# Ledger of designs, part 28: VH-VL binders against RecQ-mediated genome instability protein 1 (rmi1)

Target 1, 235 residues: RecQ-mediated genome instability protein 1 (rmi1), of Schizosaccharomyces pombe (q10160)
Amino acid sequence: MNQTTTLSTELTELGVRVQNRWLQSLLDYLAKKHSTGANTTPQLVMQYLVASDIRESTTSEGAAPYIVSEQHNVRIENTMLLQIVRVREIGISIVNQLEYLNDLEELKKLKGQKVIRLVHDESGDEEQNDDDGLTEAQDAVQKGSELKKMCRLILEDSNGQRFWGLERKPIKGIQLSTKLGTKLLVKNVLVRRGVLMLDPNNTTILGGSIEEWDKDYFPKRLIEELKGELSKTKA
Short names: E, the ipSAE of ESMFold2; O, the ipSAE of OpenDDE; V2, 0.75 times the mean of E and O plus 0.25 times the DockQ between their complexes.

## First folded at step 14 (VH-VL; framework fv_mosunetuzumab)

Design n4 (from q6 with heavy chain F108W; at its last look DockQ between E and O 0.62; V2 from the best seeds 0.00; counts 0 for: pae O 2.3 > 2)
Fold by ESMFold2, look of step 14:
Structure n4 (fold): chain C 235 residues (1-235), chain A 122 residues (1-122), chain B 112 residues (1-112)
Amino acid sequence: as target 1 above (235 residues)
Amino acid sequence: EVQLVQSGAEVKKPGASVKVSCKASGYTFTGYYIHWVRQAPGQGLEWIGWINPNRGGTKYNEKFKGRATLTADTSTSTAYLELSSLRSEDTAVYYCARGLYWSSSYLWFDYWGQGTLVTVSS
Amino acid sequence: DIVMTQSPDSLAVSLGERATINCKSSQSVLYSSNNKNYLAWYQQKPGQPPKLLIYWASERESGVPDRFSGSGSGTDFTLTISSLQAEDVAVYYCQQYYSTYTFGQGTKVEIK
């Protein structure tokens, strides 16, 4: 009957500790938007939560229990909710990554030209957007070439603490094109030399983004960031 | 009933400062942003900045950075805009407005205060 | 800054007739990741603050009469008042919230 308490309990069972003020603000909006017929489910709230900044939307109970960078050979058994600040491929040279990203931009131009020509020639449009499979679409972009080996992440918890995460094994959905602000649940993770050792068994991708970080980022701003990193390596 | 009630009109000389208040009621003050917008006579609307009353974070339109200061007092549910180094072109009606909090993006303003006329004498 | 340009600047419409206000943005305000247009419409009567009419380009705020509707996507948006009433005399503003906030210059709607 108590909608806020019920939703908070259900979200906690999904691994997410929401801030009451954030949840109430969302519920007030949803009540105005759906005033005549929509029920709010935990699944609906999760859709908004993964698009939020967890520093505002979640409590510190889902944060790292200590300063991660100071830890060696420690296991964090508790579930943490984290958001991705940056993704880097560290198993492939920056030069090769830049060529890959430029090739993706060139391929995008060719697909755009093909769609435009098809519209002029046969009045055919590009078939179907696929919002439900966004993470899968990101993975599918790589099927023409294998430009994934090992990613390193900058991760952030609800307290704003940032730390490194390293893929020990490929995690589907983690690649250069992964949206900034993507939410992860990380459980029972080994910390070595201040770095979270991530794999598919301890990491669940919830999705989402932080719009201010992610818009207009991939691939153009990523290219600029990689060029900057390359110049520091040569200096 | 959501209400934003602002302080009364002010007359100032160039170079002075003004502080406008915005008292909120009818909702959880720390669960929403407070935005400030101004409207010069016969002109359109110009966003000044926002404050997050929960954490005290602020963001300013670049035009006003260095002159505008946004603060909030959660014990009285009141937000403040202070604008310094006033010029005649700062003559405007200043509005506070409530912004939604649940998104990591900018959102629209659902409720507005009645406005406060600030006149900078010529 | 994303510049918002409204047309016309002023519009005279007979009671019961349709009023159409256009708003163009200098950049797209459609975010492809969520397919939402970051565009709102406000009504402002003399001596009053703006009042929210439409958000997400086409979603009507609670308590706004059905005669108000918003449409458009990307850079081109329209506010339509299907049957103008006396109380609709006001200045109407579009607002983008894709990148900070900018407003159109306003469109004054009057009875012809």
Scores: ipSAE 0.638, ipTM 0.837, lowest interface PAE 1.8, mean pLDDT 86
Fold by OpenDDE, look of step 14:
Structure n4 (fold): chain C 235 residues (1-235), chain A 122 residues (1-122), chain B 112 residues (1-112)
Amino acid sequence: as target 1 above (235 residues)
Amino acid sequence: EVQLVQSGAEVKKPGASVKVSCKASGYTFTGYYIHWVRQAPGQGLEWIGWINPNRGGTKYNEKFKGRATLTADTSTSTAYLELSSLRSEDTAVYYCARGLYWSSSYLWFDYWGQGTLVTVSS
Amino acid sequence: DIVMTQSPDSLAVSLGERATINCKSSQSVLYSSNNKNYLAWYQQKPGQPPKLLIYWASERESGVPDRFSGSGSGTDFTLTISSLQAEDVAVYYCQQYYSTYTFGQGTKVEIK
């Protein structure tokens, strides 16, 4: 069996249907990078897959079978591979979100300044435990998770169809800080008025991101977007 | 072996259009992006844009928006750059290059065409 | 747009000696999520297209001699030729592919 066929089959078992051309290109790249192309595992492929645009890396078999926005009270039984285009928290005021995000931005600046100072201070000795800043950032991220109420997502399938997803129940890993381009497996999902009703039973997070979307987005660009939305609401 | 073979040199007048071709071989044409880069005589490299042959998606350098058109024919594994409203400043060697994109849309160029000289003169 | 600045513009090095080319980006080309530097180095000989030497700032392309190495992170990068050979006479370009594509102005390497 051709390595490509074997890998494709294994990935299908994981709910991911890869385009043969993409997989071949990846294998070619890996063969160049690693003298022994022989050790490509499905797990390795998945690492690249979740970092890819699924419009390029996956087949239409994992896409929505119809125009989702036109559907009402329909259950999609098929397993869909989707990627997150946008995340919005709709259960918390924009003002409260901005306060949280601004605090995070300030923390990042402080950390960045410390890293820059650490790089410039070639003076040897003080292993000051950078553990405290990481803990504060972790606490801030945890606080962010505590602030989570309900997210609305813009989702995209492998065909490039975009549609709304709404959390009916909180899904772990879906929050304002969720990377754009994160991959989801959605199965047996109910569509109401063109919106996917998402919950932990029908949604699995695969992870990853699309770099082009995620680069410099959180929190800076998100703050800008939320400010824009706030201004429109006041008008 | 991966090869990108470009069309021959072109001489154009100001205001005219030029279309340069890039024929790809030795790999799956739809598996990689095609980028276009130009180099004026004695100058550096300037990125023009990319095309995804799979779906025909394109991205352009803002400098070339409205003047550059990238197309691809999957049946012949050929990419095309059309540049309109030519000026003397457009005199350059134009290169096509293969770009990787399986992890990101923005990766390096591993193979290049031989280049096509486009001369714009009155 | 990210501006790439190389230094020096030209470099004359004796055969067998080390050549060092610097490249600076106007902003970081390090992506924090994957800890990769979106930087490549190309070699261009007269009358030829550019040839890929280095990607991800430090990874050598297949077939590139070991005497070529890339280093650096964030905004500051270096291409090193450990022992200059006659065949290495060329113009070298750094490229960022973090946000769109931009090149350095090039560094001409000549034999002294």
Scores: ipSAE 0.309, ipTM 0.747, lowest interface PAE 2.3, mean pLDDT 88
ESMFold2 (binder alone), look of step 14: mean pLDDT 93; pTM 0.945

Design n5 (from q6 with light chain E61Y; at its last look DockQ between E and O 0.53; V2 from the best seeds 0.00; counts 0 for: pae E 3.4 > 2)
Fold by ESMFold2, look of step 14:
Structure n5 (fold): chain C 235 residues (1-235), chain A 122 residues (1-122), chain B 112 residues (1-112)
Amino acid sequence: as target 1 above (235 residues)
Amino acid sequence: EVQLVQSGAEVKKPGASVKVSCKASGYTFTGYYIHWVRQAPGQGLEWIGWINPNRGGTKYNEKFKGRATLTADTSTSTAYLELSSLRSEDTAVYYCARGLYWSSSYLFFDYWGQGTLVTVSS
Amino acid sequence: DIVMTQSPDSLAVSLGERATINCKSSQSVLYSSNNKNYLAWYQQKPGQPPKLLIYWASERYSGVPDRFSGSGSGTDFTLTISSLQAEDVAVYYCQQYYSTYTFGQGTKVEIK
C-alpha cells in the first residue's frame, strides 16, 4: 500500500475524506521542505488540511447529502467536514457589537503601559454586574473576554454548498473573532427549516482558516459589514 | 521529472489573437494551478492569471481581464492562454508556471515552461 | 496592489565576494496568524525561465546551494549570495504572493 492510500485510510478513520490529488501535492511539498525520509503522519497532514480550502482538499463524501435549505426535521447522521464562511452574534445588538469592536481597535492603537493597563479579576466568583448600566461590550473589554451569547454561522461543504448553522447551545471557540475558514466536524445534526442545529455534542472544532478570506478581516472588515447590516435594518 | 513544454514562437498583427499552449508532464496535472507570466524584452515579470485545471476556475490580473482567457484540457494535460486584441506592447515572452494548491493562499512558482515569444508587429 | 522595489538595479561583485540584494514591499507581506512572510526569490539567466531560489522569505528551495540565503520580515527583505560564483551571474527577482502576485523590477548581478 502506497503512502497516499495509507494516509487517506487513516484520515477517513478520523472523519476526513481527503482528496488524493491534494494529498499528493502536499506530500510533494513536504518532501522538498523536509530532507529526512521520515514518514508523514496523519497528524501532520491535518495541520495543513485545516489551513486549506476543503473544496479542493476533500471529497464529496464529507459534504451534505442534499440541498440543506430544502429540508425540515431531518437528521444528517454522517460526519460532515465544513468550513466557516461568516460568524454573526445574534444575541447582542449590532450597536453593542460595534462598540465592542471599536473599543478593541482603540486599545490596540494605545499600546503604552500607562494607557493599556487593564485590571482583570481572576479570583472573583461574582456573576452579577455591579456597575449598573455597563453594556455587555464594555464589560467584555474590561475583562478581556469575547463578546458572546449566540452565533449564527454561514457554513460551506466540500461541494461549495452554503447553508446556515445556528448554535442551540454555546460552542466554545465560536465567537466574532473566530477565523474565517475554521474547520468543523459536524455529526448527527438536526436540520430545522433548512438550518443546522449546532451544539457542543454534534460539533467539533478542528481550527484553521482560509487565509484569503481571513487576512485583514477581523475586526476592520467585520465592522464595515455590521455597519452595512445596521443601515439595512433601519430601512 | 516535472516538465512544462510550451508551443512555438508566434508572429501576429495588431488586432489578432494568439493561443499559447503549455503541456505538463511528470506530475498529476489536476493537482496544481497553472499560472501565466509574461516578460517584455528587457523588462521584468508580469503575472497574467491562473487556472485550476481540476475545477476550471480562473483568476486574472485586472490589466488583462477581458482580453486573456485561460483554459485547460485535462485529457491532454495541457493549459492554454489566449490573448485577444493584440497590440505591439503585448510583444513578450509568455511563460506558464506551476503553483501549489494544497494551501488556501497564493503560493510561489516552482517549475516554469521554456517560454513562448509572441511578436506583434505590422 | 503591492509594489515590490529592489535595490540596486545592478550590482558588480568580485568572485568569492558577498552579494546583497534588497527588496522592499509597499505593504507588509507578513501574515501574522501563521508568522510567515509571503516572499520568494527567483534567479533568471539570459534565455532561460526564472528558477525558484527562496520561499517564505528564508527557506531554500530543494537543490539550491547553501551560499544563497534570504532574510527580512514585513516589508524589507534581503537575498545574500555569500560567495559569488561564475554561474550566479543572473537577474534576481523578488516576488510577493500575499495578495495576487507582483515581482520586483530585478537586480542584475555581474562579476567585476
Scores: ipSAE 0.453, ipTM 0.745, lowest interface PAE 3.4, mean pLDDT 86
Fold by OpenDDE, look of step 14:
Structure n5 (fold): chain C 235 residues (1-235), chain A 122 residues (1-122), chain B 112 residues (1-112)
Amino acid sequence: as target 1 above (235 residues)
Amino acid sequence: EVQLVQSGAEVKKPGASVKVSCKASGYTFTGYYIHWVRQAPGQGLEWIGWINPNRGGTKYNEKFKGRATLTADTSTSTAYLELSSLRSEDTAVYYCARGLYWSSSYLFFDYWGQGTLVTVSS
Amino acid sequence: DIVMTQSPDSLAVSLGERATINCKSSQSVLYSSNNKNYLAWYQQKPGQPPKLLIYWASERYSGVPDRFSGSGSGTDFTLTISSLQAEDVAVYYCQQYYSTYTFGQGTKVEIK
């Protein structure tokens, strides 16, 4: 069996249907990188897959079977591979979100300054326990998770169809800090008025991101977007 | 072997359009992006844009928006750059290059065409 | 746009000696999520297209001699030729592919 066929089959078992051309390109890349193309595992492929644009890496078999926005009270039984285009928290005020995000941005700046100072201060001695800043950041991330109420997502399938997803119940890993381009497996999902009703039973997070979407987005660009939305609401 | 073979040199007048072709072989044409880069005589490299042959998606350098058109024919594994409203400053060697796009759609270029000289002169 | 600046513009090095080319980006090309530097180095000989030498700032492309190495992170990068060979006479370009694509102005490497 061709390595490509074997890998494709294994990935299908994981609910992911890869395009043969993409998989071949990946194998070619890996062969050039380490001459170890022969040791490509499904897990390794999945790492690249979740970091890919599923419009390029996966087949239409994992796409929505119809125009989702036109559906009402329809259950999609098929397993869909989707990627997150946007995340919005709709259960918390924009003001409270901005306060949280600004605090995170300030913490990041402080950490960045510390890292820059650590790189410049080649002076050997003070093992100051960077543990405190990591704990504060972890606490901030935890606080962010505690602030989670309900997210609305813009989702995209392998065909490039975009539609709304709404959390009916909180899904672990879906939050404001969720990376754009994160991959989801959605199965047996109810569509109401063109919106996917998402919950922990029908949604599995595969992870990953689309780098082009995620680069410098959180929290800086998100803050800008929220500020923009706030200004429109006041007008 | 992966090859990108470009069309021959072109001489154009100001205001005219030029269309350069890039024929790809030795790999799955739809499996990679095609980028276009130009180099004026004695100058550096300037990125023009990319095309995804799979779906025809494109991205352009803002400098070339409205003047550059990227197309691809999957049946012939050929990419095209059309540049309109030519100026003397557009005199350059134009290169097509293969770009990788797993993980990220925006990666480095591993294979290049031989280049096409486009001369814009009155 | 991220501006790439190389230094020096030209370099004359004796055969067998080390050549060092620097490249600075106006913004960081390090993506924190994957800890990769979106930087490549190309070699261009007269009348030829550029050839990929280094990608991800420090990874050698297939077929590239071991005497070529890339280093750096964030905004500061270096291409090193440990022992310059006659065949290494060329213009070298750094490229960022973090946000769109931009190249350095090039560094001409000649034999002294």
Scores: ipSAE 0.262, ipTM 0.730, lowest interface PAE 2.2, mean pLDDT 88
ESMFold2 (binder alone), look of step 14: mean pLDDT 92; pTM 0.941

Design n6 (from q6 with heavy chain S105G; at its last look DockQ between E and O 0.57; V2 from the best seeds 0.00; counts 0 for: pae O 3.1 > 2)
Fold by OpenDDE, look of step 14:
Order: structure tokens, then C-alpha cells, then sequence
Structure n6 (fold): chain C 235 residues (1-235), chain A 122 residues (1-122), chain B 112 residues (1-112)
């Protein structure tokens, strides 16, 4: 059996249907790495898959079987592989979100400055690991998770169809800080008025990101987007 | 063996258009992006854009938007660069290159065509 | 656009000696999610297309001699030829592919 066929089969069992061309390209790349060609595992492929655009890496078999926006009170039984295009918190005021995100941005700046200072101060003074900044950042991330109420997602399938997803119940790992391009497996999901009703029972996070979407998005670009939305609401 | 074979040298007048071809072989054509890069005489390398042969998706350097058109024919495994409204500054060797496909599209170029000299002279 | 700046513009090195080329990016090309530097090095000989030498800042392309090595992270990168050979006379380019694609201006390596 061709390595490609075997891997494809194994991935299908995991609910992921890869395009043969993409998988071959990946295998070709891995073969360049002298040591890894012989040891390509489904898990390894999945690491690359979740970092890919599923429009390029997966088949239409994992896409939505319908135009989702036109569906009402329909249950999609099929397992769909989706990627997150956008995340919005709709259970918290934009102002409160901005306050939170600004605090995070300030923390990042402080960390960046510390890293730059650490690189320049080759002077041997053992400055004490201010573990406090890492703890504050962790606390901020934790505070962010505590502030989570309800997210609305823009989702995209392998065909490039975009549609809305709404959390009916909080899903662990879906939050404002969730990386864009994160992959989801959604199964047996109810569609209401063109919106996927997401909950922990029908949604599994695979992880990953699309680099082009995720790069420099959180928190800076998100702040800008939220500010823009706030300005439109006041006009 | 992976090969990218480009069309021959072109001489054009200012204001004209040129179309350069890049025939790919030795791999699945739709499994990789084709990038175009140019190099003016004695100058560095400048990225023009990429095409995804599978769906025909393209991305252009902003500098070339509106003048460069990337196309691909999957039946012949050939990519094309068309550059319109040629200027003397467009005189360069134009290269096609293969880009890997398994990530978000921002990957390095592992194989290159031999280059096509395009001379724009009044 | 991320600007790539190489140094020096030209380098003359004796046969068997070490050649070092630096490349600086105006922005970090390190992606935090995968901890990879989106940087490549190419070799271009006269009348030939560029040839890939190094990708992900430090990974050698197949068939590239061991005397070539890439190092660095973030904004500062180095290509090292540990022992310059006659066939290594070329122009070397760094490239970022973190955001679009940009190249350094090139470094000409010659034999002293």
C-alpha cells in the first residue's frame, strides 16, 4: 500500500479527509528532512493539517453538505471539518473587551521590552527572574477565560463556504484569544436560521492556525476591529 | 526529476505586453504553488506573485497589481505570467519557482526555472 | 513590507577560510505558534537561477554541502560557509517568507 493511501485512510478514521496532492506535497517535504520520511505518522500529518488552510488540504467530503445560510431547523449529521475565520465575544460589552485587550497589549509590550533588555544586557548581573510578569500574563489569560460568556464564530469549510457558528454552551478553547484558523470538527449540529448551534457535544477543537490570518491579529488587530465596531454603534 | 522549463527570451516595446510560460514536470502540478520572481540586470530579486494551479487562486505583489496576470493550465502543467504596460524598468530575467503547498502558502522556493529574459526597449 | 538587509555587500575570502554573511529583517520572521523562522538562503551563480540552500533559517536543502549552515532567530540571521570552496563563488540572498516575499540585496562572495 502506498504510504499516502495508508495515511489517508488513517486520517479518515480521525474524521479528516485529506487531499492526496496536499499529502504528497507534505511527504515530499518531509522526505527532504533525511530523518523523518520513514516515520511519517498520522499524528505528524495532523500537526501540519491543523496549520493548513483546509480549502487546500482537505476534500469536499468534510464540507457542509448544504448552503448553511439557507438552512433552518436542519440537523447536519455529517462530521464537518471547519476553520475559524473570526471570533467575537457577544456576551460581554465591547468596552469591557477593549479594557481587557488593552491590558494584554501593555503586558506584551512590557515583556517585549524585557526580552530586548535581556538581549542587550550581556552584563552578568543575575537579575532575578521576575516571574511576576509571567504570572500576571497568566492571570490575564485566566481572567480572559473567566470573562468568556458566548462567542460567535465565522466558520469556513473546505469549499470556502463561510457561515456563522454560535456557542449555545461554552466550549473550552473557544475565546477571544483563540487563534484564527483553528480547526474544528463539528458533528450532528443543528442549524437555525443559517447559524450552527455549537456546544461541547457537537464540537471538537483540533487546534492549529492559519498563519496569514493569525499573525499579529491578537490583540492588536482585534482591538482595532472592536474600536471600529464601537464607533459604528455610536454613529 | 522536478523541472521547470520557461519560454525563450522576449524583446518588447514600451507599452506592450509579454507572456512568459513555465512548464512543470516531474511532480503533481496542482500540488504546489508557482511563484514568479524577477531580477533586473545586476540587481536583486523581486517577488511578483504566486498562483495556486489547483483553483487558480493568486496573490500579487502590490507593485504589480493590475499589470501582472498569473494563470495556469493544468492540462499542460504550464504556468503563465503576463505583464502588461511594459516599461524599460521591466527589463529583467523572470523566473518561475515552485513553492510548497502544505502550509498557509508562505513557503520557500525549492525549484526554479532557468529564467526568461524580457527586454523592453524602445 | 519586511525589508531584508544583508551585510556585507561583497566578501572576499581565501580558499578554505570561513565566510560569514549576515541578514537582518526589519521585523521578526519568527512565528510564535510553530517557533519557526520564515527565512531562506539562496545561492545564485552567474547565468543561473537561484538555488535553495537553507530554509527555516537553519535547515539545509537536500544535496547542499555540510559546509553551509544557517543560524539566527527573529530578526538576525547568518549564513556561514565553514570552508570556502571555489565552486562557492556566487551571490547569496536571504529571503523572508513570513509576510509576502522579500529578498536581501545579495552578498557577492569571491575568492581572495
Amino acid sequence: as target 1 above (235 residues)
Amino acid sequence: EVQLVQSGAEVKKPGASVKVSCKASGYTFTGYYIHWVRQAPGQGLEWIGWINPNRGGTKYNEKFKGRATLTADTSTSTAYLELSSLRSEDTAVYYCARGLYWSSGYLFFDYWGQGTLVTVSS
Amino acid sequence: DIVMTQSPDSLAVSLGERATINCKSSQSVLYSSNNKNYLAWYQQKPGQPPKLLIYWASERESGVPDRFSGSGSGTDFTLTISSLQAEDVAVYYCQQYYSTYTFGQGTKVEIK
Scores: ipSAE 0.191, ipTM 0.718, lowest interface PAE 3.1, mean pLDDT 87
Fold by ESMFold2, look of step 14:
Parts: sequence; structure tokens; C-alpha cells
Structure n6 (fold): chain C 235 residues (1-235), chain A 122 residues (1-122), chain B 112 residues (1-112)
Amino acid sequence: as target 1 above (235 residues)
Amino acid sequence: EVQLVQSGAEVKKPGASVKVSCKASGYTFTGYYIHWVRQAPGQGLEWIGWINPNRGGTKYNEKFKGRATLTADTSTSTAYLELSSLRSEDTAVYYCARGLYWSSGYLFFDYWGQGTLVTVSS
Amino acid sequence: DIVMTQSPDSLAVSLGERATINCKSSQSVLYSSNNKNYLAWYQQKPGQPPKLLIYWASERESGVPDRFSGSGSGTDFTLTISSLQAEDVAVYYCQQYYSTYTFGQGTKVEIK
């Protein structure tokens, strides 16, 4: 009957089981900002929800139904709400990933210093030949695209259980630059050897982040983490 | 009306412990953090830590880690700060404050308790 | 540890005149993803607990008079009292909440 109950019902229709204490805390804050008792829509609440930590903001009804790492060849038919803890590209060498990230950092420094005007009277043929010197990293930087083949994720549910997810098919919005804490809805997912087998048909990206994970992470802390992983593979 | 009512002043000897209470009313206790902040005489504000009454999670300023213990009793809507191994420099007014909860980041404090003077003297 | 430094330590201002308090953080408190500065201002009158005035660097808390305003971004912030009143005699603190919590050392505002 009340605003909290109505909003909770509407949010559940969007796939999110919100904690009432979290929702009430948000509504109290919003009411102070909008002294007229502003119309709070489920869409507005979702904007705050995806920026939250789902361990605090959502109920266990959206969590994994069991210990995922112990399962093989099972299908989770229910919808789960998950947040991304880490993203790793596993179809491209760590060395090429480091090259890509360092080149992006260098370009950002140059962009911040001045604007360079180009003459548009020329076409070059050497950037078309893929066997003539460009790595995957160099090609992505030159084209202004994401470096992407296949990502492995560390995912977390509302109970704090962490488990692996592997892209079977590319999912738009999952790449090295994806914000830590990005919210996903995952439905009808196959679990193989304790790993969620993700694809665009079973995964919906809601967006968002977790601030203390994501602040100052991409690309500098990612570079540090990848260097650490490279040192282990060399040993 | 949101209220945070703290326990009365305390006088302690060096090496003792003190436990300060903060009784919350006028809101859903488990929907907000409780922070503790102290202020030595003639000095500024120093954050001690927070507790999440819903899950019992805590975070401490490193300066107080090992000496400060934050707890909460949801049945009485009361938060507690216990500070052990007291020294004369721990003489201060200790405040509890309510922190917002809905974000994954840190948020400001919107209501404060009246403060509890703790005096440590030999 | 984000260090918050206020200036001046003490400020005497005539009734009705402008008071300006500066706060500088040792690193940026702007979170670019939401474009918010994680900076608050508190007022502490003699014998009272602190009271929230400003959050997100520039947003006034409910019930705070219009003469109080906050501005700045990144590392440099300002609290302005446009027309000082007698009841504004207090110590003013800035606080960052970007990474845990630290307060500035305070600025005492007095009537000249």
C-alpha cells in the first residue's frame, strides 16, 4: 500500500529484489532533496541501485541458489543479480594487453596537451595489411576500439559468494574498461566445472559500479595487476 | 525526529577501558551507519570508525585499530564504542553520528549525538 | 590518507560582511564516474556537536540558510557566508568522504 511496498513490487518486475531498509534510506535522502515529496519512479531508484553494493541493497532471493564452484552440468533457471568484481581478457596475451593500456595512457597525456590538425588529402595502404607490423594492441589503439576477444569474470552475489563467469560469446559492454561492480542479470545459465557460461542471451548488463573498487582502478591498477600475473606466468 | 542520545561523561585512569553508548530513535536503525568521531579539548575532529548495524561490519581508522571496538544492538537501537588501554591523550568528547547507507561509497554525516566527555587522568 | 587543510585558522568578520573559508585536499575528491565531489562542510557552535551544512561540495542541507554556499572541485573548495550573522560564530570543518573520512583542522569564525 505504501510507497516502499509499491516500489519494491515494481523493482521486482525489473528483476531486482531490493532490501526495504536500503530503499527507505534512499527515499529519506531523496525526500530531503525534493521538498515537494517528488515522484520517485522505479527507474530513478534503479539509477541508485546499480551504484550500490548489492550485498547491502538487495535480498538473497536474487543470489545463487547453491555453492556454484561445486557444481557441474547444472542449469540455473532463476534470474540472479550479480556484480562484477574483476574482468580479465583471456584470448589476448598479457603482454599485448599491457601494450594496449600503456598506449592508451600515452594518448591521453598527448590529447590533454594540444589539438593537432590533420590534412585530409591522403589515404594509406599499409594500415590495411594485417600482416604488416600491427599487433592486436596497436590495431585497437589505432582504430579507437576496445581490445577484446574473450573475458573471464569474477562475479559476486548478494550473499557475497564469488565465482567465475566465462564468456562463451562476446557480450557488449564486457571488456577491460568495464567498471568494477557493474551489475548483471543472469538467467538460465549453464554451470560447467563451477563456472557460469555467459552469453548475450543469458546476460543483461544493468550498469553501475562499486565506488571503492572502481575509483582509480582503470587503467593504472589494472596494469599493476596484469604485471603481477605476468610475473607468475614467467615463473 | 531523528535523535542520537549518548551516555554520560566518564572519568577513567590510564590503562582502563571505557564504553560509550549511542541510542538512536526516529528512524530505522539498521538502514544507516553509525560513525564515531572524537574531539580533544581545543582540537579538531578525528574519525574513529563506523559500524553497519544491519550486518555488524566495521571499519576503523588505522590509528585506533586494536584499541577501539564498535558494536551495535539492534534490539535496543544502540551503538557502542569501547576504547581500551586509555591514555591521557584520549581525553576528548566522543560523538556518534548517523551516516547515509544507500551508496556503495562513503557518505557524509547528517545527524550527531550530543557528545560524551571522557577524561583520562591519573 | 587524504589530508584536508583549511585556511585561515581564524577569521574575524564584521556583521553583514562576507566570510570565506578555504579547504584543500591532498588528492582529488572528485569521482569522475558520477561527477560528484565527496566534500562536506560542518558548523560547530560553542558547546555543541557539529552540524551538517553542505554536502557534495555545493548542496545545502535542509534548513541551512541561503547565506551559506559551497564551491570548488577536485582539490580546492570554499565555504562562503555571504552576510555574517551573530549566530554564525562557530568553528567550520571541511570533511572528505572519498576514501574513509578526514576533517580539516577547522576555521574559527568570529565577529570583528
Scores: ipSAE 0.668, ipTM 0.852, lowest interface PAE 1.5, mean pLDDT 88
ESMFold2 (binder alone), look of step 14: mean pLDDT 91; pTM 0.932

